# Ledger of designs, part 237: VH-VL binders against q8ixk2r445to577

Target 1, 133 residues: q8ixk2r445to577
Amino acid sequence: FFGMLQNKGLTDYCFDYNPPDENQIVGHQVILYLCHGMGQNQFFEYTSQKEIRYNTHQPEGCIAVEAGMDTLIMHLCEETAPENQKFILQEDGSLFHEQSKKCVQAARKESSDSFVPLLRDCTNSDHQKWFFK

## First folded at step 10 (VH-VL)

Design S101 (framework fv_retifanlimab)
Fold by ESMFold2-Fast, scan of step 10:
Structure S101 (fold): chain C 133 residues (1-133), chain A 121 residues (1-121), chain B 111 residues (1-111)
Amino acid sequence: as target 1 above (133 residues)
Amino acid sequence: QVQLVQSGAEVKKPGASVKVSCKASGYTFTSYWMNWVRQAPGQGLEWIGVIHPSDSETWLDQKFKDRVTITVDKSTSTAYMELSSLRSEDTAVYYCTREGKYYLSYAMDYWGQGTLVTVSS
Amino acid sequence: EIVLTQSPATLSLSPGERATLSCRASQSVSYYDISYMNWFQQKPGQPPKLLIHDASNRATGVPSRFSGSGSGTDFTLTISSLEPEDFAVYFCQQSRSTPYTFGGGTKVEIK
């Protein structure tokens, strides 16, 4: 699968990654932003290794969660996906992070963005349901 | 149509707790965030917090942590805000308000009629 | 916490005149081209009513005489020609980050 990763609850918001420095793309938080359909910073690939890759035609980054954290950050992809980079996209649209046993949820944040994806206990909330478009 | 109906006025002593209810109708209760906002007499609006009824995810203003609990009852489409350790400065009209969904954001589009809570000795 | 400052505190005008209300944020409430600023009208004894969302979008049923503009830290609500029912208190509110915050309000009163 590839495309814009949209939230079912926040229907106009997509995963977005737009670091200020193109030569230093890792270590920044993934955000949610209005889906614009132009690809680029909103284009992701879901791989057979259960990775969510940024820049699908030149994969530079893979979304990861550091131990003890709940934010999604960009890491370098590895030849074999480490456990902190694996997300199981389930039939109901939930993104299950196996290592933490939590689900990715669209959530409010007190920072520079109004919404970000965070790890939360799994529920049937539409804020935890995602689809590629 | 969309309606938010709140419980009636309350008079409490300092140190008591109050629980205000907000019954929603006319829309899918579990699909919209529900905010709580208060307004002291003759003063401005102050945000307390918000809850999503689908999973009870809650965000509160730091100044109300440890005193406020926001909950929902899905079976009755009702949201609740409980404020403990009441002080005279908690005297205010308390509103529940739904966040409507818009292309560029979410905004408080429907409001309850308000519940006056008076804290007096 | 983002602080919103509204000016003037009171605006005294006559029916038919144009009202211009200002709201300034202590930090930007815009991200890319989205501005997370809303405007509400409140009449005595009533809850607030949403007028404008996302700086410039009129809410359903709101008359065309109401318009919003601005981005970043500076926002304006304009009422092109005041009707008797428009004399009320107006609040700006940001949804850029929690805690959500409101301005102190501008009272539009009859001159």
Scores: ipSAE 0.056, ipTM 0.701, lowest interface PAE 6.0, mean pLDDT 87

Design S102 (framework fv_retifanlimab)
Fold by ESMFold2-Fast, scan of step 10:
Structure S102 (fold): chain C 133 residues (1-133), chain A 121 residues (1-121), chain B 111 residues (1-111)
Amino acid sequence: as target 1 above (133 residues)
Amino acid sequence: QVQLVQSGAEVKKPGASVKVSCKASGYTFTSYWMNWVRQAPGQGLEWIGVIHPSDSETWLDQKFKDRVTITVDKSTSTAYMELSSLRSEDTAVYYCTREGKYYLSYAMDYWGQGTLVTVSS
Amino acid sequence: EIVLTQSPATLSLSPGERATLSCRASQSVSYYDISYMNWFQQKPGQPPKLLIHDASNRATGVPSRFSGSGSGTDFTLTISSLEPEDFAVYFCQQSYDTPYTFGGGTKVEIK
């Protein structure tokens, strides 16, 4: 699958990654932002290795979650996907991070008007349901 | 103006299938989620599912998943709900309804007139 | 699934009186300061009509006498002064989680 990764519950919001420096695509948090329909910083690919890739720049970025953390961050893709970069897109639209046994949820950034994807205990909430548009 | 016009009443025997249509006009069909909701006579409302016409992404209540198919025809701005293996308990008015867009949510803002499906009459 | 319980099942009131309708959810339908609870009005032979979205926001064209309030699991629809056209069935509906679910309805009838 590829395209803009949209949240069912947090309606017009999509995965968004816009690094501050075009040459530094690593280490920053993935956010949620209003879907603009133009791809660009909202264009992601779900691969057969269970990766969520950001292919807008080279080298390619892959979304990862560090052990004990709940935030999604951009790392460099590896030739063999490490476990922290693997997400299972389930039939119900949940995005399951197998290593942590948690699901990606649209969440409000603490003390902010901004939204971010975070790992949370899996529920049937529409805030945990994602689809490519 | 926004309008949702549904197909006419149907009478079916148990075990048959029914396909209800919902023709949308007055807005960009591919930009809004379309829900299907039913109401048995004298009863409350029951959500069946929703489809986004841009890519046919569909979410269904699990109790209907083996019997219901929701589809769209973009060229005619028409949504369809097909329910198979009909039972007497499926006798209801079936509604299509659009989700209006708000900053952080959707709500069913326009409804079709409803289609009465009678099973076993 | 999230179960919505409306009370009372029936309100018998006269025109000009205030109506207060309750809807309680089996779990929270709020996400921070956003509550995914909607209210609909239905008259015999007609489809439901959206009155309130997101707990307290009045839909376009809905008279100011209708107001919604609440958060978490407890929600209220208030009609400040009943008009003859307001005697109808009212349903709450949550859009927090699929399947979307509706309350059983409160019938507001003439005394």
Scores: ipSAE 0.007, ipTM 0.619, lowest interface PAE 10.2, mean pLDDT 87

Design S103 (framework fv_retifanlimab)
Fold by ESMFold2-Fast, scan of step 10:
Structure S103 (fold): chain C 133 residues (1-133), chain A 121 residues (1-121), chain B 111 residues (1-111)
Amino acid sequence: as target 1 above (133 residues)
Amino acid sequence: QVQLVQSGAEVKKPGASVKVSCKASGYTFTSYWMNWVRQAPGQGLEWIGVIHPSDSETWLDQKFKDRVTITVDKSTSTAYMELSSLRSEDTAVYYCTREGKYYLSYAMDYWGQGTLVTVSS
Amino acid sequence: EIVLTQSPATLSLSPGERATLSCRASQSVSYYDISYMNWFQQKPGQPPKLLIHDASNRATGVPSRFSGSGSGTDFTLTISSLEPEDFAVYFCQQSYETPYTFGGGTKVEIK
């Protein structure tokens, strides 16, 4: 699957990665922002290795969640996807993070009206349902 | 102005399939979710499913998953709902309805006129 | 699935009276400060018409006598003074999660 990864519950918001430095694409948090249809920082690929890949830059970035954390961070993609970079896009639209046994949910950022994808216990909420547009 | 125009009434025998169409006009078809809802005579409303016309992403009520197919034709701005293996209890008015967009939510803001599907022998 | 229970099933009232309709959800349908509860009006032979979205916001063109309130699991639709055209069936509907579900409806009928 390729394209804008949009949330069903938070209706006009998409996965967005806007690195502050074009030459340092890793280590920053993935956010949710209004879907703009221009691709670029909102264009992602879901791969056969169950990665959510950001391939606008070289080397390619892959979304990961570190042990004990709930935020989605951009890391370097590897030849073989490590477990912390694997997300199962299920038939019901949920993104299941195998290592943590949690689902990606659209959530409000601490001390802000901004939104971010975070790991949460899996529910059937539309805020945990994602689709490529 | 927004309009949803559905196909005409159908009479089917048990075991047959029916395909209802819903032609949209007056807005950008690929920008809004399209729901299908049915209502048996004198009864309440029952949600069947929803499709996004931009990529055909579909969510269905599990009750209908094995018998319902929802599709779109972007070139004609038309949504379709096909229900197979019809039973007498499928007799209902079937509605297509658009989800309007609000700040952080959707609501079914425009509805088709409804298509009566009667299943009888 | 989220079950919506509407009460009463039938309200028998006269024009000019206040109607209060209840909808209870089996679990919360609120996310932060948004409540994903909608209200529809349906008259015989017609499709449902959106009255209230997100618990308390009137849809365009809906008269001010209609108001919605509530959050979490308990929601109310109020018609402050019934007009002849308001005698209809009213349904609540949640859009918090799929499958979307409707209440069983409250019929507001002439006494």
Scores: ipSAE 0.379, ipTM 0.830, lowest interface PAE 3.5, mean pLDDT 91

Design S104 (framework fv_retifanlimab)
Fold by ESMFold2-Fast, scan of step 10:
Structure S104 (fold): chain C 133 residues (1-133), chain A 121 residues (1-121), chain B 111 residues (1-111)
Amino acid sequence: as target 1 above (133 residues)
Amino acid sequence: QVQLVQSGAEVKKPGASVKVSCKASGYTFTSYWMNWVRQAPGQGLEWIGVIHPSDSETWLDQKFKDRVTITVDKSTSTAYMELSSLRSEDTAVYYCTREGKYYLSYAMDYWGQGTLVTVSS
Amino acid sequence: EIVLTQSPATLSLSPGERATLSCRASQSVSYYDISYMNWFQQKPGQPPKLLIHDASNRATGVPSRFSGSGSGTDFTLTISSLEPEDFAVYFCQQSYKTPYTFGGGTKVEIK
């Protein structure tokens, strides 16, 4: 799958990665932003290794969740995907993070009116349902 | 201006299938979800499902999953709903309706005129 | 899945009176400060018309006498002063989770 990863419940919002410095793409949080249809910061690839890749920069970035955290951050992709970078896109649209046993949910960023994807207990709400566009 | 124009009334026998069309104009067809909703005579509204014309992503009410197929033809900006294995209880006006986009939500902002499907022996 | 219960089933009122229509959801249809509850007006022989989206926002062209309120499971549609054209059936509808569901409707009829 390739394209913009949009949320069913939080409509018109897509996965977005816009690091402050293009020479430091690792370690920043993935956000949700209004879908603009121009690709670039919102263009992702879901791979056969269950990775969500950010291909706008070289080397390629892969979305990961660090141990004990609930935020999605950008790491460098590896030849064999580590467990913290594996997300199972289910038939019902949920993104299941296998290592943590949690689902990716659209949520408000603390102390702001912006939104981010983060791990929450799986509830089957439309805010946990994602599709490529 | 936005318009949704549906096909004409249908009379079917039990066990038959019906395919209702909905031609959209006045907006970018591939940018908005299209819902199908029905209403039996004197009854309330019942949601059937929704499709996104850009990639044919669909969400259906489980009670219709085995009998309903929703499709689109992007070249003609037309959505279709096909309902099979018709029963008398399927007699209803069938509506197509677009989901308008709001800051953090969708709402059914434009509706077709409706297509009466009568199922009788 | 989410059941919407509208009350009363019928309101018999005169022009100029205030109408208050209730809609209760079997579970919360709010996410943070956003409530995914919509209201529609339907007249005989016509498709439904969107009045209110997201609990309290009037759709384009809807008169200011219509207002929506509520959050979580309890929602209200208010018509501050009924006009003759307002006698119709009103439906609430949740867009929080598929399958989308509608309430049974409240008929506002002239006394």
Scores: ipSAE 0.009, ipTM 0.659, lowest interface PAE 8.0, mean pLDDT 88

Design S105 (framework fv_retifanlimab)
Fold by ESMFold2-Fast, scan of step 10:
Structure S105 (fold): chain C 133 residues (1-133), chain A 121 residues (1-121), chain B 111 residues (1-111)
Amino acid sequence: as target 1 above (133 residues)
Amino acid sequence: QVQLVQSGAEVKKPGASVKVSCKASGYTFTSYWMNWVRQAPGQGLEWIGVIHPSDSETWLDQKFKDRVTITVDKSTSTAYMELSSLRSEDTAVYYCTREGKYYLSYAMDYWGQGTLVTVSS
Amino acid sequence: EIVLTQSPATLSLSPGERATLSCRASQSVSYYDISYMNWFQQKPGQPPKLLIHDASNRATGVPSRFSGSGSGTDFTLTISSLEPEDFAVYFCQQSYSDPYTFGGGTKVEIK
């Protein structure tokens, strides 16, 4: 799968990554932003290793969650995906982070454009349902 | 026609709790964020927090996190804001307000009439 | 938190005059080409009314004499020709980051 990763509950919002410095592509938080349909900062690839890969800038990044955290950050991709970079996209649209046993939810965060993806206890909420457009 | 109708004025003693209601009509309640904002007499506006009625995802301003609970009742399309451990500084008009959806963003487009909460002996 | 500073605190003007109200943010409230700055009008005894969203877009039913401009940290609300019903308090508000914050308000009063 590849394309814009859109939220079912926040219908107008997609995964978005726009790092402030072109020399530091990794290390920043992934956000949710209004879907524009043009790819670019909203174009992601779901790989056979269960990675959510960002290929718009070089080097290529892979979304990860650090131990004890609930925020999704961009890391460098590795030849063999580490556990913190593996997300299981389930048939119901849930994006399950197996290492933490939590689901990615569209949520509000105090220090960003109004919405960000965060790890939350898994529920049947539409804010935890994702699809590639 | 969108309407937000709030409960009536309350007079409380310091240390008490107050629960203000906001009944929504004229739109799909579970599709819009609902904000709570207060205004002390003659003062400016202060944001308290927001809830999404579909799953009760809630965000509060840090200064209110230990005293405020925001909830919803989907069956009656009603949002509630409960403020505990009341102080005289909590005397204010409390508003519920819907976040309208626009092409580029969201903005508080419809407001309740306000509920005056007075905290005094 | 993002601090919004409005100036002037009070504008004393007559009907027919132009009003220019300023709002400055302590940090940028823009992302891409979108500015998350809104303007509200409030009259005594009434809740605030949305006038402008996303810095420059008029809300439904708002007269064309109201316009908004700006990006980044500096924003302006302009009323091209004041009508009697426009004498009110005006607040800017950012929706870029939680907690949402409001400016202190500018009171437009009859001279």
Scores: ipSAE 0.042, ipTM 0.687, lowest interface PAE 6.4, mean pLDDT 87

Design S106 (framework fv_retifanlimab)
Fold by ESMFold2-Fast, scan of step 10:
Structure S106 (fold): chain C 133 residues (1-133), chain A 121 residues (1-121), chain B 111 residues (1-111)
Amino acid sequence: as target 1 above (133 residues)
Amino acid sequence: QVQLVQSGAEVKKPGASVKVSCKASGYTFTSYWMNWVRQAPGQGLEWIGVIHPSDSETWLDQKFKDRVTITVDKSTSTAYMELSSLRSEDTAVYYCTREGKYYLSYAMDYWGQGTLVTVSS
Amino acid sequence: EIVLTQSPATLSLSPGERATLSCRASQSVSYYDISYMNWFQQKPGQPPKLLIHDASNRATGVPSRFSGSGSGTDFTLTISSLEPEDFAVYFCQQSYSEPYTFGGGTKVEIK
C-alpha cells in the first residue's frame, strides 16, 4: 500500500509531514492537512513490517509514538522496525498502534493546527478509519 | 436546497438550561461538521463549538466546556446545543452553521436563521 | 486564542466608492500557501453570509466587486464600487485553529 493516507470521517484530510528544514526530516509532529494529491508531503508507504514510511530522501522517515505520548512523530526508519513504529492497518480501516494498544484518530488540535492524528482508545468511529488513496 | 431550520425563541430565567435544535436537509447530514456560533444583541460573533454527526466528535471553546453539550440525532438529521447555568450574558442569537468543503479548507457556508435566547429574571 | 482586529470600526462612504476593510491576526493563520481567513457579510436581522474563503476565494454567487487578499497576519477585503445593498457589517474569521475566532466587525455605512 502506498499513497495518500486519508481519513474516512474527515474525508478531505490526509496524513501530512512538512519538515521545517530539508536537512532535518525527523523529530517533528505528523499533522493532517487537506488532501491535495501534489508534492511528497502527503505520500506514505505502508510496509510489510507495519511501518508508515515517509520517503522523500535518504535516510527514510518512519512514523513513531514515544512512550507516554499520544502524538505521532517522525523518526528514522531502521532495518528491523522497533515496536513504537508498528501500526496494524486492519480490514475495517482502523490503524492500531501495537505497543500502546491504541488507535490513530483524526482529532482537532488547540493552538496552531486544525487537525492532527492522535492515539486514542479504540472505537468504531469513522475518525479512526483510514485508507490509502 | 441546503436548509438549516432552528427552533423558536426562548425566554429563560438565570440558572436554567436551554436546548436549541437545528434540523438539516438537502445534503448528507453525517458528512459535514456542524458549528454553533452566538451573537449578543448589537455585538460580534462568538464560536461555541463544532460536532461531526458521524460519530459525535465534539470540540468546544474552553470557556463553554463546562456548560455546553452538543449532540446529534442522525435519524432526524438534527443537531442540538444545550447551554446550562444561564446568565444574563448568555442573551444572544444562537446559530447553527455547516462547514462547507473546499479543495484546501472548510468554511461555514450555510447558516440557520438563528434562535434568540433571552435570559431575564 | 487567535485575536482578530478589524479596522476601521465604521467606514462611511458614498455609493460608487471603493471600500477597503482590514483584518489583522495576532499570529499567522497561513499554512503552506493557504491562509485560513474567511469573510462574512451580515445585514440587520439576518444570519451572516459567507463572502470569501481562504483569504481570496469568492463564495458561490458573490459579486465580482468583492475581493480578498493577504497572507500571514494581514488581510484585506475590498469592495471595488459600493452598491446600496452593500450596507452591512463585515466580519473576518479564522479557521486556522480552534477556538475559531471572529473580528469585531467593520460597519460599512453608505453616506
Scores: ipSAE 0.006, ipTM 0.616, lowest interface PAE 9.9, mean pLDDT 86

Design S107 (framework fv_retifanlimab)
Fold by ESMFold2-Fast, scan of step 10:
Structure S107 (fold): chain C 133 residues (1-133), chain A 121 residues (1-121), chain B 111 residues (1-111)
Amino acid sequence: as target 1 above (133 residues)
Amino acid sequence: QVQLVQSGAEVKKPGASVKVSCKASGYTFTSYWMNWVRQAPGQGLEWIGVIHPSDSETWLDQKFKDRVTITVDKSTSTAYMELSSLRSEDTAVYYCTREGKYYLSYAMDYWGQGTLVTVSS
Amino acid sequence: EIVLTQSPATLSLSPGERATLSCRASQSVSYYDISYMNWFQQKPGQPPKLLIHDASNRATGVPSRFSGSGSGTDFTLTISSLEPEDFAVYFCQQSYSVPYTFGGGTKVEIK
């Protein structure tokens, strides 16, 4: 699957990656932003290795979650996907992070009106349901 | 100004299929989720599913997944719900309803007039 | 699925009295400060009409005598002073997760 990764519950919002430094595409948090359909910063690919790839830059970026953390950050993709970069897109739309056994949820950033995807205990919430558009 | 106009009442035999239409007007059809909800006589409301008209993304209640198909025709701003293998317990008023948008939520703010589907022999 | 239980099933009151309707969810339908609980009014032969969205926000055109409150699993719809037009069936509905679910309804009838 490829395209914009949209949230069922927060329908106007999509996965978005817009790194502050174009020369360093890794280490920054993935955010949620209004879906605009212009591609690039909102265009992701779900691969057979269960990666969520951001291929606007070279080398390609892969979304990962560090051990003990709940934020999704951009890392460099590897020839064999490490466990922290594997997400199972389930039939019910949930995005299950295998290493942590948690689900990706659309969430509000601490004290602002901005939104980010975070790992949370799996529930049936629409904020944990994702689809490619 | 927002209106949802549904097709007329239907009487069907067990085992048949029914297709109910819902014509939207007064707003941008492709910008809002469209839900289908039914109500059997003397019973409560039961959610069937929802579709987004921009790309036909659908979510259905598991109990209807094998018998319900929800579609849209963007050119006529019309949503459709087809229910197959009808049984007497499918006798109900079927509603289409739009999800209005609020800051971080959605609510069914406009409803069609309802379509009575009677299944009997 | 999230089960919504409304109580009482029937509330018999006179015009001018206060009505208090309860809706209890089998699990939390709140996320941060947002509660995904809506209330609808339905009269015989008519589709449901949205009264309250997100637990406490009154829909456009809904009289101020209607108010909603609650969070987590416990929610209340209050009608401060019943008017003749308010005798109807009221349903709560959660939009926290699919499948969306409705409560069984509370019938507010004349005593």
Scores: ipSAE 0.021, ipTM 0.692, lowest interface PAE 7.5, mean pLDDT 88

Design S108 (framework fv_retifanlimab)
Fold by ESMFold2-Fast, scan of step 10:
Structure S108 (fold): chain C 133 residues (1-133), chain A 121 residues (1-121), chain B 111 residues (1-111)
Amino acid sequence: as target 1 above (133 residues)
Amino acid sequence: QVQLVQSGAEVKKPGASVKVSCKASGYTFTSYWMNWVRQAPGQGLEWIGVIHPSDSETWLDQKFKDRVTITVDKSTSTAYMELSSLRSEDTAVYYCTREGKYYLSYAMDYWGQGTLVTVSS
Amino acid sequence: EIVLTQSPATLSLSPGERATLSCRASQSVSYYDISYMNWFQQKPGQPPKLLIHDASNRATGVPSRFSGSGSGTDFTLTISSLEPEDFAVYFCQQSYSTPWTFGGGTKVEIK
């Protein structure tokens, strides 16, 4: 699957990755922005290895969550996806992070007014429902 | 056209609760965050909290967390803010305000007319 | 919480003059190219009106004489030539981190 990963609860918001330094594409947090369909910063690929890939830059980035953290960070993709980079997109739209047993939720972060995807205990909230557009 | 219409002025005694309503029209109610902000007479603005009407996700200023409840009724496109255990220091004009969506962020773009809540013995 | 300090508290000017209003944050309210600083205008008996969002972007219908600038901790609202309707109180507001906070306001009054 490939496209804009949009939130059901924040209906106009999509996964967005736009690092300040194009030569350093890893280590920065994934955010949520208004879905615009312009540029490559909002286009992601969901792979058969359950990765969410950012294909705009080479080498390709893969969304990951560090152990003990709740933020989604861009890492380099591996030939075999590590556990921290695996997300199960479920039939109901939940995006389940297998390693942590938590779900990705559209949320506000204390250190930023930006909406960001964060790991939270799984609920049936529309803020935890995602789809590719 | 976007409108936020709030309930009328209230006079309450210390220890009472007040519930202010904010009826939205002219846009898709469930697509925008709704903030509550207050302003004591002659003073500055103080943020209380915000709710998203799609699923009632709520963020509150910790100062108010034990006394404030923010809710929505999607069927009537109405947001509510209830403040309990009222003190004289809670005398203020209470505003509901929508967060407009911009390319890079959100900002409070439309405001209700305000509801004066007076707390006096 | 982030504290916003506005100066001056009162600015006494005549129509046609330039107004420069300052807002300083106790910590940076910028993240990459985004500065989470908004400006509001408030007239007696009215709710605040959004003037500037993201430090420098004018809200819909706001005249070009209003401009915002700054990043990090130092922000400025400029009114290039005051009109009679511009005499009001102006508040800065950060949405970098919760709780959202407002400055104490700058009153622009007729000299």
Scores: ipSAE 0.007, ipTM 0.598, lowest interface PAE 10.1, mean pLDDT 86

Design S109 (framework fv_retifanlimab)
Fold by ESMFold2-Fast, scan of step 10:
Structure S109 (fold): chain C 133 residues (1-133), chain A 121 residues (1-121), chain B 111 residues (1-111)
Amino acid sequence: as target 1 above (133 residues)
Amino acid sequence: QVQLVQSGAEVKKPGASVKVSCKASGYTFTSYWMNWVRQAPGQGLEWIGVIHPSDSETWLDQKFKDRVTITVDKSTSTAYMELSSLRSEDTAVYYCTREGKYYLSYAMDYWGQGTLVTVSS
Amino acid sequence: EIVLTQSPATLSLSPGERATLSCRASQSVSYYDISYMNWFQQKPGQPPKLLIHDASNRATGVPSRFSGSGSGTDFTLTISSLEPEDFAVYFCQQSYSTPRTFGGGTKVEIK
């Protein structure tokens, strides 16, 4: 699948990766932002290796979650996807992170009005349902 | 401005299939989810499923999953709901309804006039 | 699935009176300060009409006598002074989870 990865429950929000420094493309947190339809920072690829890949800049980035953390961070893609970069997009729209056994949820960033994707225990909430546009 | 116009009433026998259409106008058809909801005579509202016309992504209530197919024709801005293996319990008014954008959520803001499907032997 | 329970099933009132309708969800339908609860009005032979979205916001063209409130699992629709055209069935509906679900309805009828 290719496109903007949109949240069902927080319906105007899409995965967004727009680091302020284009020379440091990895290491920053993935956020949620109003879906703008302009591609680029909101354009992702879901691969057969279960990666969520950010291909608009070089080197290519892959979304990952570090052990014990709940935030999604951009890492360098590897030839063989490591476990922390694997997400199963399920039929019901859930995005299941295999290594942690948790689901990606749209959540409010602490002390702000902005939103971010976080790992949470899997529930039936539409805030854990994602689809490509 | 926004209008959803549905096909006319249908009378079917048990075991048959029915296909209801919903023609949208007055907005960008491919930008909004289209829901299907039914209401048996004198009863409440029951959600069937939803489709996004841009890519035909479809989510259905589990109880309808093996009998319902929702499709769209982008060239005519028309959504379709086909229900197979009809039973008398499927007798209901079937509505199409758009999810309009409101703040950080969506709501079913425009509804078709409804299509009465009667299943009788 | 989230079950919505509306009470009372029937509310018999006269024009000019205040109507208070309740809707309880089997689990929270709020996410932070956003409550995914909508209210619809339905008259005989017509499709439902959106009255309130996001628990407390009136839809375009809906008279100010209609108001919604609540969060979490408990929600209320209030009609401050009933007009003749307000006698109808009212449904609550949640957009927090799929499948979308509706309450059983409250019929507001003339006494």
Scores: ipSAE 0.036, ipTM 0.692, lowest interface PAE 7.1, mean pLDDT 88

